Miniprotein binders against MMACHC-like protein (cblc-1). Designs and how they scored, part 2

Target 1, 261 residues: MMACHC-like protein (cblc-1), of Caenorhabditis elegans (q7z144)
Amino acid sequence: EMSHAESIKRVVDQKLSSHEGFESHMFKIGSYNEAVGESSPFALPYDDSTMALLILSTPDMFDVAFRKWVVQKTMDFGSFDEVCEMVSSPIQSFLEDRLEIMSEKLRKVEENFEILHDYSMTPQRRPKILMQTCGHVAGAAFYYQPCHFQEDGVTWPPAGRMGPNLKFIGLSLHPIYGGHFAFRSVLIFPNVKIPEFCEKEPRPILTASEDVRTALEKFNYNWKDSGFRDFGNPTRRYSTTQMEFFGRPVAERWEVLRPWV

## First folded at step 7 (miniprotein)

Design n18 (from n1 with R63A)
Fold by ESMFold2-Fast, scan of step 7:
Structure n18 (fold): chain B 261 residues (1-261), chain A 88 residues (1-88)
Amino acid sequence: as target 1 above (261 residues)
Amino acid sequence: SDEEIELLLEAVYLLANQIAETGDPSLAQRIWELMLAIEDLAKKGNPDAFLEIAEKLLELADAIGDPELAKKVEELARKIEELAKSEE
């Protein structure tokens, strides 16, 4: 019943909290499968009423939760330099630690659940879940798909900018964070059915076709400058520290964090 | 050829290992689109796609900023270009 689903979400939200830079959004597997197509290789093999939770991160994930984790690991290892030597992938290590803490608490309420990550692959080397479709279905963000913004008499994408063998990819924008967020994982609860649950509609913060096409072009052609993230006039953005961290080669990223300790 | 497909897939797997570390949804989406393009190429046998995909792999390796990974992807892309040109 919905009471059990709400209890599950409360436990997840306590461990992946909004003030530490996480959001969870409930949806039905059937709603996702309808959006991708029932016969699609991306359809998930669960009953239509199966409960799922989409997890995404916001700017505070880096500046609050990850920062606390770095400070704690520095204390645990005795020095910042020791952490740098022992931990080669700090974001991955942080997320693994946080998900494990969440999972331990979640198992006390519902033992049967699966975690699909944004990097999870099938044996056929396809993504296990299409995160942007999931975000749209769950009402977490609006997924702007290129095929929906073709107009008679408009040549788009501009000739010669996108090769014939590669697809112009879609863009998801959050109503508060614009493009300053990341899809992280989907929790699936095979034994929890929520047939009465109705997902919220995602808010289309860009409504003019020309504005959407401009955002999609920035995302496909100029994504490295992160300018696409500011479409929709987000009220909160990734910090300068986060931008610098991800802008550096992996080996140089730890030095960005030294002022935190 | 099968060898060209395997080289492209190896490069994509090297990049995919960085998705969790970057935390950037744009990187994840681009990597998955490349995997889908490689799968499509394997089924349809479009030889022009080899060079286009190799160029995109180099762009992503540069964006990740891992010099050892970038060098590995660059060597794979160079080998793909040589194979594509030799097979016409």
Scores: ipSAE 0.121, ipTM 0.593, lowest interface PAE 5.0, mean pLDDT 82

Design n19 (from n4 with K56M R63L)
Fold by ESMFold2-Fast, scan of step 7:
Structure n19 (fold): chain B 261 residues (1-261), chain A 90 residues (1-90)
Amino acid sequence: as target 1 above (261 residues)
Amino acid sequence: SDEEIELLLEAVYLLANQIAETGDPSLALMIWELMLAIEDLAKKGNPDAFLEIAEMLLELADLIAEGDPELAKKVEELARKIEELAKSEE
């Protein structure tokens, strides 16, 4: 029932809280499967009324939760340099720790659940789930797909900008954070049915086709400079520290964090 | 050496775009970040890591072969060059 689903979401929200930079958005597997197509390889093998929670991170994930994790790991290992040596993937390690803590609490309320990560792949090297479709279906963000913004008499992408084998990929924009967020995981609860639940419609952040095409071009051509994240007039942005961290080669990222300890 | 790494990054960028055609750019970003990590490891002289990424690229080339055989062949050729370079450093 919805009461049980709401209790599950409450537990998740307690451990993946908004003030520590997380959002959870409930949706039905059937709504996702309808969006990708039932015959699609991305359709998930669960009943249509099965409960799912999309988890995304906001700017405070890095500046609040991850920062506290780095400080704690520095104390646990005895020095910042020791953490740098022993932990090669800090964001991944942080998220694994936080999800484990959440899972331990969640199992006391609902034992049967699965976690799909945005990096999860099938044995055929295919994504297990399409996160941008989940975001759109759950009403968390608006997913702009390049094929929806072709117009008669307009050559797009512009000739010579991309090679013939390169494809434009879509972009999701959050109503508060623009592109300053990331999809992280989807929790699936096979034994929890929410047929009466209705997802919110996603808010179209950009409405003019030219603005959407410009945002898609900035994302596909210049994603490294993070300019695309500012489309949609976000009220909150990734910090300078987070921008610097993700803008550096992996080996240089830890040094961005040294001032935290 | 640096030119070989640039070709590797180009191949991964092409593969990321093909994979992300499904509409999931986070996967493309992760593949790109993996390649930056491999570039760092290659500069430190770890031939085992270089060999492993070459094997990954061959598997990804097989995945795209029916949809884009010319791209798949280019990626396969780059992967084999990387494999040869890694083995020569043993």
Scores: ipSAE 0.007, ipTM 0.218, lowest interface PAE 10.9, mean pLDDT 76

Design n21 (from n20 with L36Q M37R)
Fold by ESMFold2-Fast, scan of step 7:
Structure n21 (fold): chain B 261 residues (1-261), chain A 115 residues (1-115)
Amino acid sequence: as target 1 above (261 residues)
Amino acid sequence: SDEDVNLLAQAIELLLEAVYLLANQIAETGDPSLAQRIWELMLAIEDLATKVHELSKNGNPDAILQILTAFLEIAEKLLELADRIGDPELAKKVEELARKIEELAKKIEELAKSE
């Protein structure tokens, strides 16, 4: 029933709070499977009415929650340099720690759930989930797909502007954050059925085809400058520290965080 | 032939290893384009695995060259993604795997041409 699903979401929202840069969005597995196609390798092996909860991060995840985590790890390890040496993937490690804390509380209200991360893969043969499709289905963000913006007699995307074998891909925009957000995880509750639940429609942030094509081109060709994130009139943006962090090669990222300790 | 199918299966495992290395860095990049591109490569690899499986049941020699072309295209995409991440250690590991895939493809092509 819905009251149990709402109790689950309440616990998740307490531990992955909006103040610390998280959002959760409920959806049915069947809605996602319909969007990707039932025979797709991305289809999930759960009943159509199974409850799922999409988790995304907003700018405060980095500047509030992740910053607190870095400070705490520095104290735990005894020095910032020891954290840098021992932790090669700080964002992933932070998210895994935070999700485990959430999971400890969640197990008290629902014992059976699975977590799919944005980086999750099945062993050997299958991707686990398409996050942009999931975001659209859950109503969290609008997913702009290139195939929907072709015009007869117009060559688009422009020939030769991508690397020779790179696919031109879609872009999701959040109604508040534009592109200043990231999909993080999907929680699946195999024993919780929400057949009466209806997902909200995602808000179409850009409506003019020319604006959509421009945003997709910036995303595919110029992603490193973060200009694509500003489409959709975001009211909140990644901080200069976060943009510096993600703009650097992975090996150089820890030094961006040294002023925090 | 059985030998060609076995070599193609080995190349698929190398592609999957490279994709797993890239996937482990998705959260660190903060770039949703990398996550999507990795998933698109997984779809391409699954399609390729299906074609290799079909080849094992029907020895169509023309299919071998088409499969080899697809392997090389996927390997090139993996190298481009490793460069985008900008991690020299990761890039070196992906480059090593892509090189092994290219060597297997050349071996299969040489065997096909020698018939």
Scores: ipSAE 0.006, ipTM 0.379, lowest interface PAE 9.1, mean pLDDT 80

Design n7 (from n0 with R63L)
Fold by ESMFold2-Fast, scan of step 7:
Structure n7 (fold): chain B 261 residues (1-261), chain A 88 residues (1-88)
Amino acid sequence: as target 1 above (261 residues)
Amino acid sequence: SDEEIELLLEAVYLLANQIAETGDPSLALMIWELMLAIEDLAKKGNPDAFLEIAEKLLELADLIGDPELAKKVEELARKIEELAKSEE
């Protein structure tokens, strides 16, 4: 029932709040399975009316929630240098801590749920879930697939940039954040059925085919400069600190955060 | 080492997600070549295999759409390169 689904979402939203850089988007497993194809190896083995929540992070995840976490860990360990020595993957450690806190509260409302990450694999070595398809289905972001933007008689991708058999990887753009966001996980609730729920339609952020191709080219060829993230005129962007953090080699990233403490 | 092989296998799993979403045969072939290189490394343990694996991972990271996934693969490649250099 919807009231139970709303209670679940409320708990998730309290622990993964929009103020701290998270969004959750509800969808039905059946809507995702229809999008990937019922016979697809990526179709999930749940009833079509099964509740799911897509979790993504926005810029404030880094500058608000992660920053608080770094400050707290520095206090817990006694110094910033101690944290740097003990924690090699700060973003992953932060997200694991936050998801565990969320899970503890969530289990009090609904004890049976599964968390899938974009890197989660089946024993047959297939991704458990296709995150960009989830984003589109849930109405969270618009997923631009390269195959939809090929024109007869037009050479694309540009010659000399990729091998003849390579295809572009698709790109999702958020209506507020453009490319300044990341899909993080999907929560599935096998015992919660929401057959009456209707997902919102994703907003088409770019409508001109040439703009989509340019965005896909920037994403596939030049993603490291973050230019692709600004397509769609985002009103909120990754901070200079976040861009500097992810732009540096892993061993140098902790030093970017030293001014926070 | 066993830990290095574990990390390399994790990188292959991460890259499989991008391939699955794109349906790109060339990326699939690169992953298979990487898997074979990892298996060869596990059996022989030679430094040249580490450098080849690191180079392939960096090449594949440039094609990964998710910046966080790309950074994880780049981090792994960097660790592998450091290990190869320590065996000089």
Scores: ipSAE 0.005, ipTM 0.196, lowest interface PAE 12.8, mean pLDDT 77

Design n8 (from n0 with R63E)
Fold by ESMFold2-Fast, scan of step 7:
Structure n8 (fold): chain B 261 residues (1-261), chain A 88 residues (1-88)
Amino acid sequence: as target 1 above (261 residues)
Amino acid sequence: SDEEIELLLEAVYLLANQIAETGDPSLALMIWELMLAIEDLAKKGNPDAFLEIAEKLLELADEIGDPELAKKVEELARKIEELAKSEE
């Protein structure tokens, strides 16, 4: 059963490789369900020993894999301007293409699997999976939850920075990439059981409560400037091109990529 | 009120439909937390949160940089303000 799970992961890792900016992290659905609470609306309706793979993107996804995709599409369409006109959502189109290539190969090893995206929602408009909890459970990143850093006698968050009714959003930090990574999808394999698999513990990137509170404040108040991504002393960061790309309105993003072709 | 919650949910749904296009997981997290905040509002009945959530939705619509989307979210936020002021 573990041999089959390992074969599945090898296929995924070959198509979503670390050299092209992807990571996969195996976990049990039961470990996720325990973390969110068995009675939670976010608990998933699979047996506790069901195999899942969390997929992250890292900086090389943009600068290596996506860049290659843009160059190839430019050749396929005949010009960069044609690609710009015909493809409105480049990152999503790239990810859809890559996931389909992966899926075609994966179906030859395990035919039954589900893909949940970071944007997937239920009919009730809830996220299908809580990605930050999943990341922590799989040992991929450390999820800092604001409620764990409230101290007796300390008023936090500072009054007047967020509205009084909105709570702080938690922050996940990767041991290599800090905040320069993204949760992309979760693959679930309903027919693959890994009851004896033990997830690795997530590495605590920030240890001082004050540092965690500062990182949470930067994420909640200033997420647009991407300064929060540098907490934890990441050794690899999003490129200036990627930062510029995501800093532009959608209609202007393609022009950031013109130097690639 | 139920009507104000319905308008907030419509705005969140419009933004959620754009998450895949943006390719930005930080935006996805912000939008999903707003969805959860709206659900919490519906359970607890805190009217002071309606305008605060509407303002955050406008901020996120601007960040996506889609003028048509921003205009529609602005229209929904305006209706929320109108309902809150009239209390009808």
Scores: ipSAE 0.205, ipTM 0.637, lowest interface PAE 4.4, mean pLDDT 83

Design n9 (from n0 with K56L)
Fold by ESMFold2-Fast, scan of step 7:
Structure n9 (fold): chain B 261 residues (1-261), chain A 88 residues (1-88)
Amino acid sequence: as target 1 above (261 residues)
Amino acid sequence: SDEEIELLLEAVYLLANQIAETGDPSLALMIWELMLAIEDLAKKGNPDAFLEIAELLLELADRIGDPELAKKVEELARKIEELAKSEE
């Protein structure tokens, strides 16, 4: 029932809200499986009409929700230095807390669901889900795959620039945030069927092949300067604080946050 | 051989745990490529897999924000690279 699927999404959206830097995007497992290939090791073992929700983080996740979490943890632990000592993975710890709060409320509406993270792996150490393909299927972001932007007579990607064994990697761009976002998780509801649901098409904000190739090259060769995030003319970007935080080694990140407390 | 493969699999496990902190979906694919190269090395003894493993480990070390883990991964990459140079 679509009414039930919409009720599920409302609960998720209430707890992982847009003003706190989250987006959820509904899709059918069958749409994802068709995109990755039914015989692919990345195909998911659910009925094609099974409901799923893709969860993204946007810039406000860091500046609003994560900041609030850091302030609260400082109060709980008694000092900022104690939080720094006890919490080695702040983003992961924050996300685990938020997903658990969401899960407690969600279980009251639908008790049977699974959470796949972007880091979730099978026993064979394959990613359980291809997040960029999922983002494209759900209409959340446009996934630019290098193989789709070859042109007759164009030598691309340039030979040897990344080393002989390194793969040229695809890039997802959000219509509002460009590259200033991250894929976080997928919620799967095995008992909820949405066969009549139609995903929106992702917006192709870079349409000229040469512009796409330039964006992919910046992502693969110059990713450290974060210039790739600005393709697609984003209206919202990571803050200076967030850019500094993610630009530092993990051990040095906590000091970026000290002014918050 | 078994001990070398176990060391590489340990690195894969530790690297996978860092994906959430980076927010970079390309890391998951790089780890998968690393796993395929390790499997190719273990199953077929393909010496070209050493070079692929070394390059992937160096790229992963470069993308990791944890300097202690990055140093360990980088050192492992150099050991694998040495082994690749010596294989016939």
Scores: ipSAE 0.047, ipTM 0.508, lowest interface PAE 6.5, mean pLDDT 81

Design p1 (from p0 with N11L)
Fold by ESMFold2-Fast, scan of step 7:
Structure p1 (fold): chain B 261 residues (1-261), chain A 84 residues (1-84)
Amino acid sequence: as target 1 above (261 residues)
Amino acid sequence: DETIRITIESLDPFELEYAIRELLEKAKEYGLKIRFEVEWENGEYKIHVTIEGLDPELARKIAEEARKIAEQYGVEVRFHVEDE
């Protein structure tokens, strides 16, 4: 019943809170499988009514939750320089710690669940789950696919390939954060069935075809400058510290954070 | 010895997979130890490769191989070299 599913979501939301830069969005595996195609290699081997929960991060994940984590690790290790030496992947380590804390609390309410990360791959080296399709199905973000904006008599995208991109791929935009967010994981609960649950429709952030094509071009050709993230006039954006952090080579990233301690 | 940190970026996880596979084969050929760290944000894939214990000649060679892989698979590659 929905009451159990809602209890699960409450526990997840307590540990992955909106105030610390996380969102969770419930959906049915069957809704996702219908969107990707039941015979697709991306279809998941669960009953259609199986509960799933999409997790994404917002700007406050970096500036609030991750910042607190860095300060705490500095205290735990005794110095900032010690943390820098011992932790090579700060964001990944932070997320692993937070998911472990969440999982410990979640197991008290529902012990059987699986976590699929946005980076999880099959033995055939395909993503285990298509996060952008998942986001659209769950109503969390609108997934703009290039094939939906192809017009007869219009040369788009330009013939051939431009720059280093070999494929023209889609873009998801959040109603509040535009492109200033990231899909992180999907929790699947094989023993929890929500057949009566209906997902909300995703909000179309851009409505004019020309605006969508411009956003897709900026994403595919210029993603490194992060300009695409500002489509839809987001009210919240990644901070300059976060932009600087992710814009630097890995070896220089810890120094961006030194002012936090 | 030198340490090279390589960031490989693409919007397509399959292009990243092919680039990483070829980089792993090259590392194996040269007897190198490498570590991978992966980031995904809104469809953007970044794979950070750390290669340690390189002499300057090997560092130059690896940088050149990574550049060629970037061109072959349409992924972007950044380099950062550090003295240990």
Scores: ipSAE 0.006, ipTM 0.302, lowest interface PAE 10.6, mean pLDDT 79

Design p10 (from p0 with K46I)
Fold by ESMFold2-Fast, scan of step 7:
Structure p10 (fold): chain B 261 residues (1-261), chain A 84 residues (1-84)
Amino acid sequence: as target 1 above (261 residues)
Amino acid sequence: DETIRITIESNDPFELEYAIRELLEKAKEYGLKIRFEVEWENGEYIIHVTIEGLDPELARKIAEEARKIAEQYGVEVRFHVEDE
C-alpha cells in the first residue's frame, strides 16, 4: 500500500510545491488519536493505519505563490480596489483556490479524501483537528505544551496576560523556520492504509526549560509583534512585507499588498 | 442602515469559541443574523463577523456588546463601521 501512498504524496507535492512555500508531512490517524486520547472530542473516526498528510506553509507561500495569486486576481477583477472589496480573507481565498487545483489532480490518483482546514470548526465552534498536535505527531515541528514545563512550588505563567480568561496555550517551532510558518490543512485518505509507516520524531529546537517558558510567554502575551517566531534561531524568516501584512489590523492588510500590482 | 464588520482575534481557539457563542446569543436577542469567516494567521485565530442592516443606534449598541464580550473572554475586538 505504501506505493499508493507515495503516489498520492507525489501529486500533492507537485501542486503544493516547496519552491512555492508548502510542505507535506505524512502520518497515521492512529498516531494523532493516541496523542489526543481516544476518548477525546478531537479524536478522528478513522482506522489507526489511515493515511493523512499535514500541509504547512513556509515564507515562500506569501512572497511567491500568494503574490502571483494577488496579481492574477487584480487582472481578473480589473482593479486592485475591486479585489479588496470582493475578497475579505485573501490568504484563505488563495489557499482554497490552490487546494481546489490540487484536488482536481489528486482525484485522478485517489478519489476518496477529506480536507480539514486550520479554520475548520464544529457546529459548536470548536476546532475539528488540533493542528499543533498534528505537527508534532507528523514530525514537522516541535509542539511545546505549557503543562510539560510546570514545576511544583513555582508560580508560572506570571501575571500580565491579556484579559482574565485568556488561556495559556502551546507553541510549535519548525527546525528551519522557527515560528515563521503556519499549519494550513490535513488531508485524510480513508481508503489508504499505511500500517508500516513510521513518523519521524520532531526535533526539540529549544533545549532549556527557561527558553521554552520565555517563548511561550512571548507567544501568549506578545503574539502581535511576532517576536516569538524568532525562537530556535530560524535560518529563514517571513519577509518584511509578510511581517507588515500580519502585523496590521485585518482591515488594513490589503493596503500592504498594493505595491505588488 | 449601517454595516458593522467586527474582527475578533485570539491565539486561543477555546476563548474564541466562548466569545462567538456569546455574540450569537446577543445577535439572537436583537433578532439579527450574523456571518462568520474564520482564519488562522499571524499565530492567532481571526474571526470576521459581519452584521448588516443596522440603524445607527442599534449599530452602537452591538459595538458596545462586542466590546463587553471581548473583555469578558480576553479576546481582542476591532470594529469597522460602514454607513454607506
Scores: ipSAE 0.006, ipTM 0.320, lowest interface PAE 10.4, mean pLDDT 79

Design p11 (from p0 with K46V H48I)
Fold by ESMFold2-Fast, scan of step 7:
Structure p11 (fold): chain B 261 residues (1-261), chain A 84 residues (1-84)
Amino acid sequence: as target 1 above (261 residues)
Amino acid sequence: DETIRITIESNDPFELEYAIRELLEKAKEYGLKIRFEVEWENGEYVIIVTIEGLDPELARKIAEEARKIAEQYGVEVRFHVEDE
């Protein structure tokens, strides 16, 4: 059944191409469920050998594919200001358009599949899938969890740097892009079984505990300045426009894109 | 046609979920209609909330309650009044 799984991945890779800023990484649902725990509310209700594809975006997604989308939408609507008024979530809208184009071609090879987005939530407002765990399991990125870097008798993270209920969360680093990437969606193929498939082990990007703690602190305390993204000596980085876009409050993000039109 | 747009941001999806649940309970208490959109970008959840049909006094009260929720869960809440 690997032949069929490989055909599916080829179609996805043709429509969500690397030159337009996408990567896909195959994994088994069982590998993800083992990592989150069988009894976890985040375990997915599929057989262990079920095929899944993790989709992530790289810097070129924003600067190439999304930029073209913004220019086209401005032409379609007649003005940039009209697009700004009618489209409140530009990245989400762009991705939904692109995934629909991909889905149209994919249905010709495998009709039954489910898409879970990074923003997909249950009726109880929980994420449907833990993307950082998916990234680690699929071998796409290394997921650094704060609990693995706690030392007895040492106060870490520093007291008073987070709100009383704000959790200190983990960080994933990509071997090429460091933190200059984002998890976007997971495709699940309930009728495609890949029991023979072995995921690649994720590459450790940072090895010194002190470096990991520093990266986690930058991510949790200063994520808006994008400094955390440069850990792991990335060879490719988000453009200044992309970093400005994601560093701005939501209401100001469209204005960052005005020079594109 | 009076509307308020509220943006909630957090680097923790679980704290964002708690803040959203409290905001939805408050909206239900006041009989308000809410629409929301969610974005996640490698370390940040962004919820854009649109509330319709508020009068100025109710808008002020909702703003104060959203601020308290934000402080409690360590999330940022911003208010923008559109077409009031």
Scores: ipSAE 0.006, ipTM 0.346, lowest interface PAE 10.1, mean pLDDT 79

Design p12 (from p0 with K46Y)
Fold by ESMFold2-Fast, scan of step 7:
Structure p12 (fold): chain B 261 residues (1-261), chain A 84 residues (1-84)
Amino acid sequence: as target 1 above (261 residues)
Amino acid sequence: DETIRITIESNDPFELEYAIRELLEKAKEYGLKIRFEVEWENGEYYIHVTIEGLDPELARKIAEEARKIAEQYGVEVRFHVEDE
């Protein structure tokens, strides 16, 4: 039955290729549900052996695949300014287009699958799936949770560092890309069972608690400067264009891409 | 009629949930329809909110409510108004 799962992954990998900045990582829904807790609101209502594929993007997604998409859309709409006006969420629109192309091919091999995006919300505005937990479970990235790096007698994180109501969240680091990657989607195959599949353990990129706390602080307090992405000594990084794009307020991001057309 | 597009940013999905829910309740008080799109990029959530059927007075009121909600939940809000 693993042969069918492998065929599914092969189709996904052909359409969301590593050359174009994508990775897929297989895991069992049961492994994810164990990690979040079966009584958790984030537990998913599928059998434990159900196949899932985590999709993440690497730097080449932006500089290769997304760039080609922007150029093509500019040609299709007739001008860059028209694309800027008609497309409010360029990364989301690009990913939806690419996932639809992938889905067309995937349906020929397995008709029944669901796509949960990193932005997918329940009707109550809660994330449908915890992507960082998926990354850890699938062995794709190491998820550093603040609660695991507390030290007796030390107040951490310091209160009042970044505006009102600051909530301190965790950070995932990739063994090759550090923080220069993003979780994008999870594909779930309710009719495909992989009980014999064993996920790989995620590689602990940072081992010293002080380094983990520093990375978490830069992520939570200074995420806009992208300094947190360089933890773990990444061998590949987001381009200056991509870092400028994500570092700018949303309304100013399209102008970063104008030199591409 | 005017269309207002609001972008809400946060690194915390729960604060985004609270801010959006309160914005939806305010829009309901005015009888308005809301559409939204959510993006995530390495610890940053972006929610693009589109509210349709606004006259200029309602657009101003909704923008001000959105700013108050942003302050309450510690999220960043931007808005753009379009004439269609």
Scores: ipSAE 0.000, ipTM 0.281, lowest interface PAE 11.5, mean pLDDT 78

